# VHH binders against q9y6x5: the designs that were tried, part 261

Target 1, 379 residues: q9y6x5
Amino acid sequence: LPPKLLLVSFDGFRADYLKNYEFPHLQNFIKEGVLVEHVKNVFITKTFPNHYSIVTGLYEESHGIVANSMYDAVTKKHFSDSNDKDPFWWNEAVPIWVTNQLQENRSSAAAMWPGTDVPIHDTISSYFMNYNSSVSFEERLNNITMWLNNSNPPVTFATLYWEEPDASGHKYGPEDKENMSRVLKKIDDLIGDLVQRLKMLGLWENLNVIITSDHGMTQCSQDRLINLDSCIDHSYYTLIDLSPVAAILPKINRTEVYNKLKNCSPHMNVYLKEDIPNRFYYQHNDRIQPIILVADEGWTIVLNESSQKLGDHGYDNSLPSMHPFLAAHGPAFHKGYKHSTINIVDIYPMMCHILGLKPHPNNGTFGHTKCLLVDQWCI
Key: E = the ipSAE of ESMFold2; O = the ipSAE of OpenDDE; V2 = 0.75 times the mean of E and O plus 0.25 times the DockQ between their complexes.

## First folded at step 11 (VHH)

Design wd10 (framework vhh_5j56_2; at its last look DockQ between E and O 0.81; V2 from the best seeds 0.74)
Fold by OpenDDE, look of step 13:
Structure wd10 (fold): chain B 379 residues (1-379), chain A 127 residues (1-127)
Amino acid sequence: as target 1 above (379 residues)
Amino acid sequence: QVQLVESGGGLVQPGGSLRLSCVASGFTFSGSDFYAIGWFRQAPGKEREGLSTISGSSEGYTSYSDSVKGRFTISRDNAKNTVYLQMNSLKPEDTAVYYCAAGEFIRGSDHWTYDYWGQGTQVTVSS
């Protein structure tokens, strides 16, 4: 039988939650599998971009999902959480579920992973759920496991997405120990449910499962605000994305806009597109706007509007608070092995290897994950 | 059509108590982890502020602003599709129009959006 892989994402699961809270179910999962303690994600550290990086192995400039909110100047199209189903935005890359179906004539399944309810390169997941936040984890899990167990051609790759602890992180802030402890306990219970379901169906021993996340969460405060209106008139630019990385489309001379913003706050870096640091790999795409503003960790860029968020993400991808973790279990993985760090783009070539797929050109390094795999040499 | 209707406001003396109700119609917020009902207030000349929220999750997680913590209690009755705000130890500074709102979290939005608001109910705390 062909190898099978289930990729699970708990949105906004900061890596150090594992050190600061108890996760009996997840720890058991890790004990019988592998753990990568920190995963360096891609810049910007947002949901759509990083989830697409996981399944493409590409930096954001390469796969074209460069933010949760985007604007294309040529087509005048907008991308957002409420408008994410146009293949135009996704077609600059080939995600692994498409590869899985096209290369091996296999089936893929998806429960609300970003991009999975969109035909990409005229291919959509064989089984998928349209995104609906009202659908419970249980229902998503039931569908995924049903498809993994009963499909023909067999589902060999599946994705499962859940919005926590991101939603709560934004609401309570990651430093709220009381609320976050409850939220994280619930997540651990969901992991328990996942494992139990797989065992009940006889899938546990043969299914490779990856549990990961797209980004972490940092504490925000009303005392750490950067008000752009204090620096530049709103009539001089269009805001494509706001915080903590603002995308600025000038309505006047770009240099003038830049000069008005460059000294706006000591807690914000202002970059012309061509001056964006190379380490971000966030330059070579037309969807990146002429000017970007990058707030320091824990600072929020605002207009005259008040933000109710106590936590946020999207900051510099080198910050530990932005880093998620990766845990895995199954025939492809060692047992009881811990690794310090990988890049999020490294997950793609690893998954391709597990599934026996030829990877598309990508930015990942297979060598970074070799020690996780039983069929590879690790010194 | 989704509607939220507040009631229970009125005049009360300092130190007194009021219980506000928010009845939702055309919308069931219970049973979803990513829906919530929040209470807000707006005093004359001041910005609207959030006071308390209760999750639609089975656990019914609650939150409070520092300004009302220990004095206000949010609760819900699923059978009546109603959320309550018990306000104790009221102060003159609590005088405002109180609103309930339905919030939803959507993947990739990175914030809770309150799409539906009640008409508000006046609370006046005065001797």
Scores: ipSAE 0.771, ipTM 0.902, lowest interface PAE 0.5, mean pLDDT 95
Fold by ESMFold2, look of step 13:
Structure wd10 (fold): chain B 379 residues (1-379), chain A 127 residues (1-127)
Amino acid sequence: as target 1 above (379 residues)
Amino acid sequence: QVQLVESGGGLVQPGGSLRLSCVASGFTFSGSDFYAIGWFRQAPGKEREGLSTISGSSEGYTSYSDSVKGRFTISRDNAKNTVYLQMNSLKPEDTAVYYCAAGEFIRGSDHWTYDYWGQGTQVTVSS
């Protein structure tokens, strides 16, 4: 019968935290499974786009969740962290939990992974929690394990999402070793609780578990601000998203807006949509605005104001500070194997393989992940 | 619906101590890692300054600004849904209106948002 998979995300978990902090529980998980040391995520390196890329195998331009803040000029709809439930935004792709639960004798379960409380193509995860940040990790885990153990049709694909270390990374910055050590120790304890719960319920030996993240975190500073108001008047554009990638909808001739912005700061690249570097795969969607501003690592774009955040993400996806990791354990995975890097879009075809699902057309490459899997020849 | 009420302000001599209270209602502070109560202050003609925060997590993570670290202590009583600021070694420059505020982090927001504020309580440290 088809194997089961639990996909877990700890938001904002930078890959090098594994080298710089102690994770006894996560390291035990890795020791008996696999590690991918760096996952190259998609540009823009933000939460909603990268979580959707994991479960669709698509670049942002192809799945339509192109940022944490979006605007559609035709429908006049706005997407944000607090306004993300309209299926309109999500319907440009089919995420794995939809494909999974439409198979005979299968269900999907979700604890707060972005998009799982939305009816995508009129299909919502078979079991799910509505997003609510106040719900503890323990309650999220209890629901997921209850659904994995008790559901008919059986749950074969489940997701679990946690907001740390992203929340603390923004608050303290990744260079605050004292505060980040406390936060990361808490996360390691949660991973220990996860593994212990799965063992106690008899799930551990036959469940494949992926622990990953969407992006990393870089240090910010009040000394590294880019003030847009010094370069262009607010009346010339509509601001769709601000930092570190600003999305600019011109109100006047767009070449005029571009010319006002192009020399605004040496620490910011300004792109007309058609000139966005091909390596970003960030051009072919109407939700991508006519002009984007891409700040250098650690720089913050502001509107004549100071910034309160000490850490941020969203920067160029070539930056190691933006990269998460992936660890996995279960019957599908080797034991004790470490792999250098994959692309975040490669996770989807690997998950489809594990679950015996036919993947939708996607940008992932199954060959990049085959060395992680016991049923594949690795060279 | 969410309400925060500060109390415990007043007149204090330099070097003295004062304890502020922040009672929250319409909002369960404890039991969420992604809720926080912060203390802030604003002196006339100055910008509002963040002083200290305490999280709703079981660990009750705290933070302090450099201007108050070592002198001020934030604490909580979860049964009363109340957060305290113990202020020791008070100085004339601590004279301000003190506010508590409720903060939240949600996925994809990229920052902590403090949307709910108390009315403030005056603290005056006499010269």
Scores: ipSAE 0.664, ipTM 0.855, lowest interface PAE 1.3, mean pLDDT 93
ESMFold2, look of step 11: ipSAE 0.602; ipTM 0.832
ESMFold2 (binder alone), look of step 11: mean pLDDT 79; pTM 0.805
OpenDDE, look of step 11: ipSAE 0.711; ipTM 0.878
ESMFold2 (binder alone), look of step 13: mean pLDDT 79; pTM 0.807

Design wd2 (framework vhh_5j56_2; at its last look DockQ between E and O 0.68; V2 from the best seeds 0.00; counts 0 for: pae E 2.8 > 2)
Fold by ESMFold2, look of step 11:
Structure wd2 (fold): chain B 379 residues (1-379), chain A 127 residues (1-127)
Amino acid sequence: as target 1 above (379 residues)
Amino acid sequence: QVQLVESGGGLVQPGGSLRLSCVASGFTFSGSDYYAIGWFRQAPGKEREGLSDISGSSEGFTSYSDSVKGRFTISRDNAKNTVYLQMNSLKPEDTAVYYCAAGEYIRGSDHWTYDYWGQGTQVTVSS
C-alpha cells in the first residue's frame, strides 16, 4: 500500500561503461524501466560528497560533506573514509531516510550507504548495517529484503551500497578492457541476482528501484604526476586532502603559499577560496580550505612518490568521465523511456515525490525528472 | 593477528623456475571482494616493486605488472589459505627479496593499501 523505494549505488560506475561493455541484466532492467544516460554530479566528484548530495539534493558547500578527507581547525576534528562516524560532519543537512522514518508508520533501512550508520540529528536509519567492506553483496541484499518484507512499521525507503566498479577502476584503470570486462560482468550478475531475489520474494511489482552511482573514473599514468614537494616545503602548510583536488591549509601567510603554488604545473589550477569558479558551487563552507589545487583530468598530485592508482575521480564535474548514469524500474516509472541528462541533486526531489515526502530546501529541480514518472504529464 | 609467511625462495639458474608460497593466518582471505594478497620484490638499491596480486573474490581476480606478465602466475589454494607465485623463465634481473602482503579496499579511500607484510624470501638467479 505505501509507496516503497530501494536506492542502489554501484560506486564509480562511469556512464559510458553501458555502451562499452555488455550488461544483459542491467539492459533488461533498463528496457523495462527508464534510463538517464548521464547524471551531472557535484564537484568535487568524490564518494562521500556525491552520495550525500543524492540523498539531500544539496551541493557540497550546503550539506557540509565537502570531501572524503576533511579537517576542522577549531575543534581539531578529522573526517576520513575510516573515521566518518561523528554526527558533527553530517548535521548540516537532513538526508531522505531521516525525513522518511520520522513519518508516522514508516521505517528506513540501509546496507552501507555513506552516513546511514551515523545518528544524524539524533536519528539513525531504523535498520542498518555498520560499514564493513568484507560483507558480501548477497548478505547486504538479504538484510535489505528481509527488512522490506518483515518490519513494523514497514520499511518504505531502503538503500544498498556496493564498492565496485570503483575499487577495480582505481586498481586497473577504466581503459584496461580485459580486467574491467570481468569486473563489470560480475556487477551485471549481481544486478541479475537483485532482480531475481526481488521477484522470488514478491517485492518486484510493488517496489520502485533506482540503480545509480556517484561518479565515473578516468585513466591515470606514472607519466602524469604533479610533484607538490618540488614546489613547496611541507612545513608551509597542512595537507588535508591530496588528489586530484588538494586541500591546503597554510601555516604561513596565505598569499605566500599561493604564490609558491600558482605556477607549479601547467596541469593544475590553484585557487584561493574566493576565486573558485562559481559553477562548482564549492566556496561557502568553512570546511573548504583557503587554497585548493585542481589537477587536470588524468593527472595525479603526489608529494614525492610514485602513484599506485591507475584510475581516479574527483576532477571537474563538467568532465564526461566523471558522470554516472541512473536507471530505474517500478510502478512510479515509465517503461522503455530514455532521458539524456539530469543533475545529481535532482534525484532527491524525485525520490521525495515518489515517497510522498515534503522535500527540505534543496538545489534540485523536480521538472528535470518529471518525464521519468508515470503520474506526470510530459509532452 | 594477521601473519604472512613466505617460502620457496633460493638459488636458481637463468631460465629456471621457482614457486613461492604465502601462507596467511589471522584472517580468512577467500570470500571477500575487497581483500587481496600481492607479491612484491626489492633488489638492493632499488625501490620496492609490485608484481602481481589476487583478490579474495570467488572469481579470484588477478593483476600483473608489465615486468612479469607472461612469465609469472599468481594462484591460490583457499583450503590452505595460501597464495602462490609461479616464476618461470627467470633472469638475473629477477634477483631480489620477494615479499607477500595483504591489502584491503575501503569505500572512499580511492586506493588499495597493503598494510600487512611477510618477512621476505630471497630469490637469486645466477650461473
Scores: ipSAE 0.538, ipTM 0.801, lowest interface PAE 1.9, mean pLDDT 92
Fold by OpenDDE, look of step 13:
Structure wd2 (fold): chain B 379 residues (1-379), chain A 127 residues (1-127)
Amino acid sequence: as target 1 above (379 residues)
Amino acid sequence: QVQLVESGGGLVQPGGSLRLSCVASGFTFSGSDYYAIGWFRQAPGKEREGLSDISGSSEGFTSYSDSVKGRFTISRDNAKNTVYLQMNSLKPEDTAVYYCAAGEYIRGSDHWTYDYWGQGTQVTVSS
């Protein structure tokens, strides 16, 4: 039988939650599998970009999903959470579920993973759910496991997405121990449900399962605000994305806009597109705007508007608060092995290896995950 | 069509208590992890501020602003599709129009959006 892989994402699961809270089910999962304690994600550290990086192995500048909100100056198109189904935005890369279907006589399944309800390169997941936040985890899990168990051609790759603890992180902030403890307990229970269902269906021993996330969460405060209106008139630019990385489209001379913003706050770095630090791998795409503003950790860029967010993400991808974790279980993985760090783009070549797929060109390094795999040498 | 109707407002003396109700129709609140009903208020000449919200999740996650924490309690009755705000130890500064709103979290939005609002109910705290 061909290898099978289920990729699960709990959005906004900060890596250090594992150290600060109890996860009986997840810890059991880890005990019988592997753990990567910190995953360095891609800049910017947002949901759509990082989820697409996981399944493409590409930096954001390469796969073209460079933010949750994007603008293309040539086509005048906009991308957002309410407008994400145009293949135009996704076609700059080939995600693994497409590869899985095109390279082999196999099927892919998806429960609300970003991009899975869109035909990419004229290929859509054989089985998928349209995104709907009101659909329960149970229903998503039931569909995924049904497809994994009863499909022909067989589903060999599946994705499952859940919006917590990101939603709660934004609402309560990651430092709210009382609320976050409850939220994270619920997540652990969901993991328990996942494992139990797989066992009941006889899938547990043969299915490779990866549980990961796209980013962490940092505490925000009303005392840490950067008001752009204090630095520049709104008529001089169009805001494509706001916080913590603002994308600025100048309506006047770019240099003038830059000069008005460069000293706006000591807690914000202002970059011309060509001056964006190389370490971000966030330069070589037309969808990146001429000027970007990057707020320091925990600072929020605002206009004359009130924000209710107590937590946020999107900051420098080198910050530990932005890092998720990766846990895995299955025949491809060792048992009881822990690894310190990998890059999020490293997940793609690993998944391709597990599934026996030829990976597309990517930015991942297979060598970084070798120690997780039973069929590889670990020195 | 989603409708929210507030009730329970009125005149109360400082130190007194009121219980506000928000009845939702055309909207199933309970059982949804990413729906919430929140209470807001707006005093004359001031910006609208969020006070408290409760999730539609089975756990009933709640939040409170610092201004009302310890004095106000949000709760829900699933059978009645109603959210309550118990307001104790009321102060003159609590005088405002109180609104309930229904919110939703959507993947990639990175915020809770309140799309539906009630008409509001007046709360006046005065001697």
Scores: ipSAE 0.852, ipTM 0.928, lowest interface PAE 0.5, mean pLDDT 96
ESMFold2 (binder alone), look of step 11: mean pLDDT 81; pTM 0.818
OpenDDE, look of step 11: ipSAE 0.823; ipTM 0.917
ESMFold2, look of step 13: ipSAE 0.360; ipTM 0.667
ESMFold2 (binder alone), look of step 13: mean pLDDT 81; pTM 0.826

Design wd3 (framework vhh_5j56_2; at its last look DockQ between E and O 0.08; V2 from the best seeds 0.00; counts 0 for: pae E 3.0 > 2, unsure alone 60.8 < 65, placed apart)
Fold by OpenDDE, look of step 11:
Structure wd3 (fold): chain B 379 residues (1-379), chain A 127 residues (1-127)
Amino acid sequence: as target 1 above (379 residues)
Amino acid sequence: QVQLVESGGGLVQPGGSLRLSCVASGFTFDSSDYYAIGWFRQAPGKEREGLSTISGKSEGYTSYSDSVKGRFTISRDNAKNTVYLQMNSLKPEDTAVYYCAAGEYIRGSDYWTYDYWGQGTQVTVSS
């Protein structure tokens, strides 16, 4: 049988949640598989960019999804959560489900993973669900497992996305132990449901399953606000993205806008596009705006409005609070093995290897995941 | 079509209590896990402040700002499609217009959007 892989994302699952809370089902999953304790994600550390990095192996500047909100100055197009269906935004890269589906006797399936309900390079998953937050995990899981089990050509790659614990992290803040304990308990129960469903269908032993996330979550506060209105007039710029990484499109001379912002707060770094630190790999794309503001961890960039979240993400990708985890189980993976860290772009070449796919050029390093795989030597 | 209507505000002495009500129409609070009702307040010359939220459906998770924790309690009655804010040990600093709002989490927005707001109800705490 051809190898099969299910990629599952629980949005905003910070890596250290595993150390601070109990996850009986996930721990059992890990015990029978592998764990990467920390995954260094890509800058900026947000949902759409990082999910696309997982499935392309590319930095954001390369795959073109550089934020949850984007603006293209040439076409005058906008990208956002409510406007993400234009292939224009996704076509700068080829995600793994497209590569997989273009192979003979293979098909892909997707439940709510970013980009999966959009035709990319004129290809859309044979099976997919339009994004709808009202659809339960159970329904998403049922569809995915049905497709994995009964499709012809067989589904060999599938994605499953869930909005928690990100939604709750934003709402309660990651330091709210009472609420987050309940939220994370629910997540663990969903993992239990996933495993149980796979076992019931006879898929568990033959299916490779990766459970991961796109980013973590840091605690925010009303006492840690950076108000841009105190530094610059609204008439001088267009805001493309706000916090914690603001994308600024100047309406006047860029230098003037920069000078008004550069000393706005000691808790915010201001970069001209060409001066963005190389380590972010966040320069070489026209969709990155001329000026970027990067707030320090836990600080929120605001206008003359109150912040409505107690947790946030998108900060420097070197911060531990921004890092998710990766767990995996299946024929391709060892049992009872733990690894300290990988880069999020390393997941793509690993998945390609598991599926026997030729990877597109990418920024991942296959060598970083060799220790996870039974058919590879661990260096 | 969605409407929120606050009631229960008024004048109260320091140390007193009030219970605010927020009646929702045009949607059912139990329709989605990603819906929530929040209570906000705005005092003259101050920014709007979030006070408390309660999630939709059976979980009914709640949160409180530090300024009201231990004094205010949010609750709901699904049958009446109403959310309550029980305010105890009121202080002069609690004087404000109180608003309820209906919010929803949207993937990729990274915040709860409160698209529907009530008209507000005045709460005055004074001797």
Scores: ipSAE 0.338, ipTM 0.690, lowest interface PAE 1.5, mean pLDDT 93
Fold by ESMFold2, look of step 11:
Structure wd3 (fold): chain B 379 residues (1-379), chain A 127 residues (1-127)
Amino acid sequence: as target 1 above (379 residues)
Amino acid sequence: QVQLVESGGGLVQPGGSLRLSCVASGFTFDSSDYYAIGWFRQAPGKEREGLSTISGKSEGYTSYSDSVKGRFTISRDNAKNTVYLQMNSLKPEDTAVYYCAAGEYIRGSDYWTYDYWGQGTQVTVSS
C-alpha cells in the first residue's frame, strides 16, 4: 500500500522561533529530514482558514473558510470557533482526509485538526476525536498511533493538532522571552515524545511526518489601539469579526459606512470588497463581508476597551512575523536539506504526491516542493 | 461603557437549583457575534474556572465544561440583552463567586481572553 503520512500542527509557531529559541528535539528531527524556513500562509492569517488551506491547497476565497468568525446573510448562519460543526461552511472544498479515505483500502485519522469532526461532503474522518482543548497531547498522540497501527482498512493519512504556542503567544506576546522560552521548551519536549513514541511502536522508519503550523505571532501593545467607536456608531453595522481584520456588514448604505471608517486611523486600511488587493486572493466569496478593515502589524482594532492579548495574528500574509515553518522526516524526504520558502497551499499537492492521491484543482505548485522529495529531481 | 451585571445568587441546599442572570450594557448581542458571554466561578482558594459560553444572534452557540455539563444550562434573551445560567442538581463544590464575562474565545485559553467582567454573585450550596 502507499506510504503513510502524519501531519502535525503546533498552532501559532512563528518561523523565527526556530532561530531565537532552543529546540534540541526539533533540531534533531530537522537534521535527519528537511526544513522549509518560511511558509507563506494565506490571508487572513488566522487558524481556521490556514488549517483548511493546508489540507485543500486552496486560497480562503476558494475553500470558503474565510475567517474564524463568519456570517452568511442569505441563510443567516453563523460560524465561530465554538460553532464550527455545520457542513455548510466546509463543503466548498474537499480536504485531503476525505479524498484519502474514499480510496479503496484506506482510512484517515484525526486528533482535533479543524474540520475533522465535521461530515464534509457526507464524509467524516474514519477515526477522529471531537475537539476538546482539555485533552492532553499524550492522549491525542496515543489515539493517533493506535489508529496508525491497528486499523483495517489501514490509516494512511493522520492529523494531529496542538493549541500551543498560539495560546501562550496571544497571552504573553512573542517578545516575552522568559515565558515563551518555557512554552517552547514544553513544545520541544512534546516533539521528542512524538518521535520516541513512533520509534517504540515501529512506525518511525516507514511513516512520513510533517511538523508545521498555520501562522506566526506579532507583538501587540496597549499603545497601539484603533477605537472603532470613535469613528462610527454601533447601530450602523453588524460586526462579524474584529481584529486585526474586521469584517463589517453595513446596516445602512455601504458607502456611508465606508466613508465614516476610511479616515478612522492611519494604522488601518479600509477596503470595499471590490477594492481588496488582488495579492490577498481574498475577494470572491459571499462570506467575505462588504467592508473589511486591515490593521497594521501590531495594531489592535477595539470597540471601546482594550484587548488583554499581548500577541496576535491575522495580519498581511507578506509579513515575516505571520509565517510558520515546515519540517518533515520520513522515507519520502531527503535528509539534512533546507529550503527557504514555499506557499502554504503548496503543502497539499506535495501530500497528495506522497500518498499517491490525485489532487483536486488547487492553488498549490508541486514544483515548489520537489527538492524536498527523494523521488524527484531538484530543478 | 461596557458593563455586565450578575444577579440571582444566594444560599441553596444540595440538589437545589438557582438561575443566574447577566445583563449587558454598552453593546448588544444583536449587534455583534464577535463577543461571547461566558460564565466563570471562583471558589475560595481556587483558580477561576470557566463553566459555559454562549454567542450568536438567533440561537445561542453554547459550550460547557465537563464539571457542569448536564447540570447547568446557558441561555439568552436578546430582547433583554441578558444571558442566563440555570444551575440544577447543585453540590457543595459548586459554592463560589460566579462571574459573567464577555470576550473572544481562543483555543487552549481560559478566562484571560475575556476583557469585560461583572462584579460577581455569590452562590453557596450548604446543608
Scores: ipSAE 0.361, ipTM 0.683, lowest interface PAE 3.0, mean pLDDT 90
ESMFold2 (binder alone), look of step 11: mean pLDDT 77; pTM 0.788

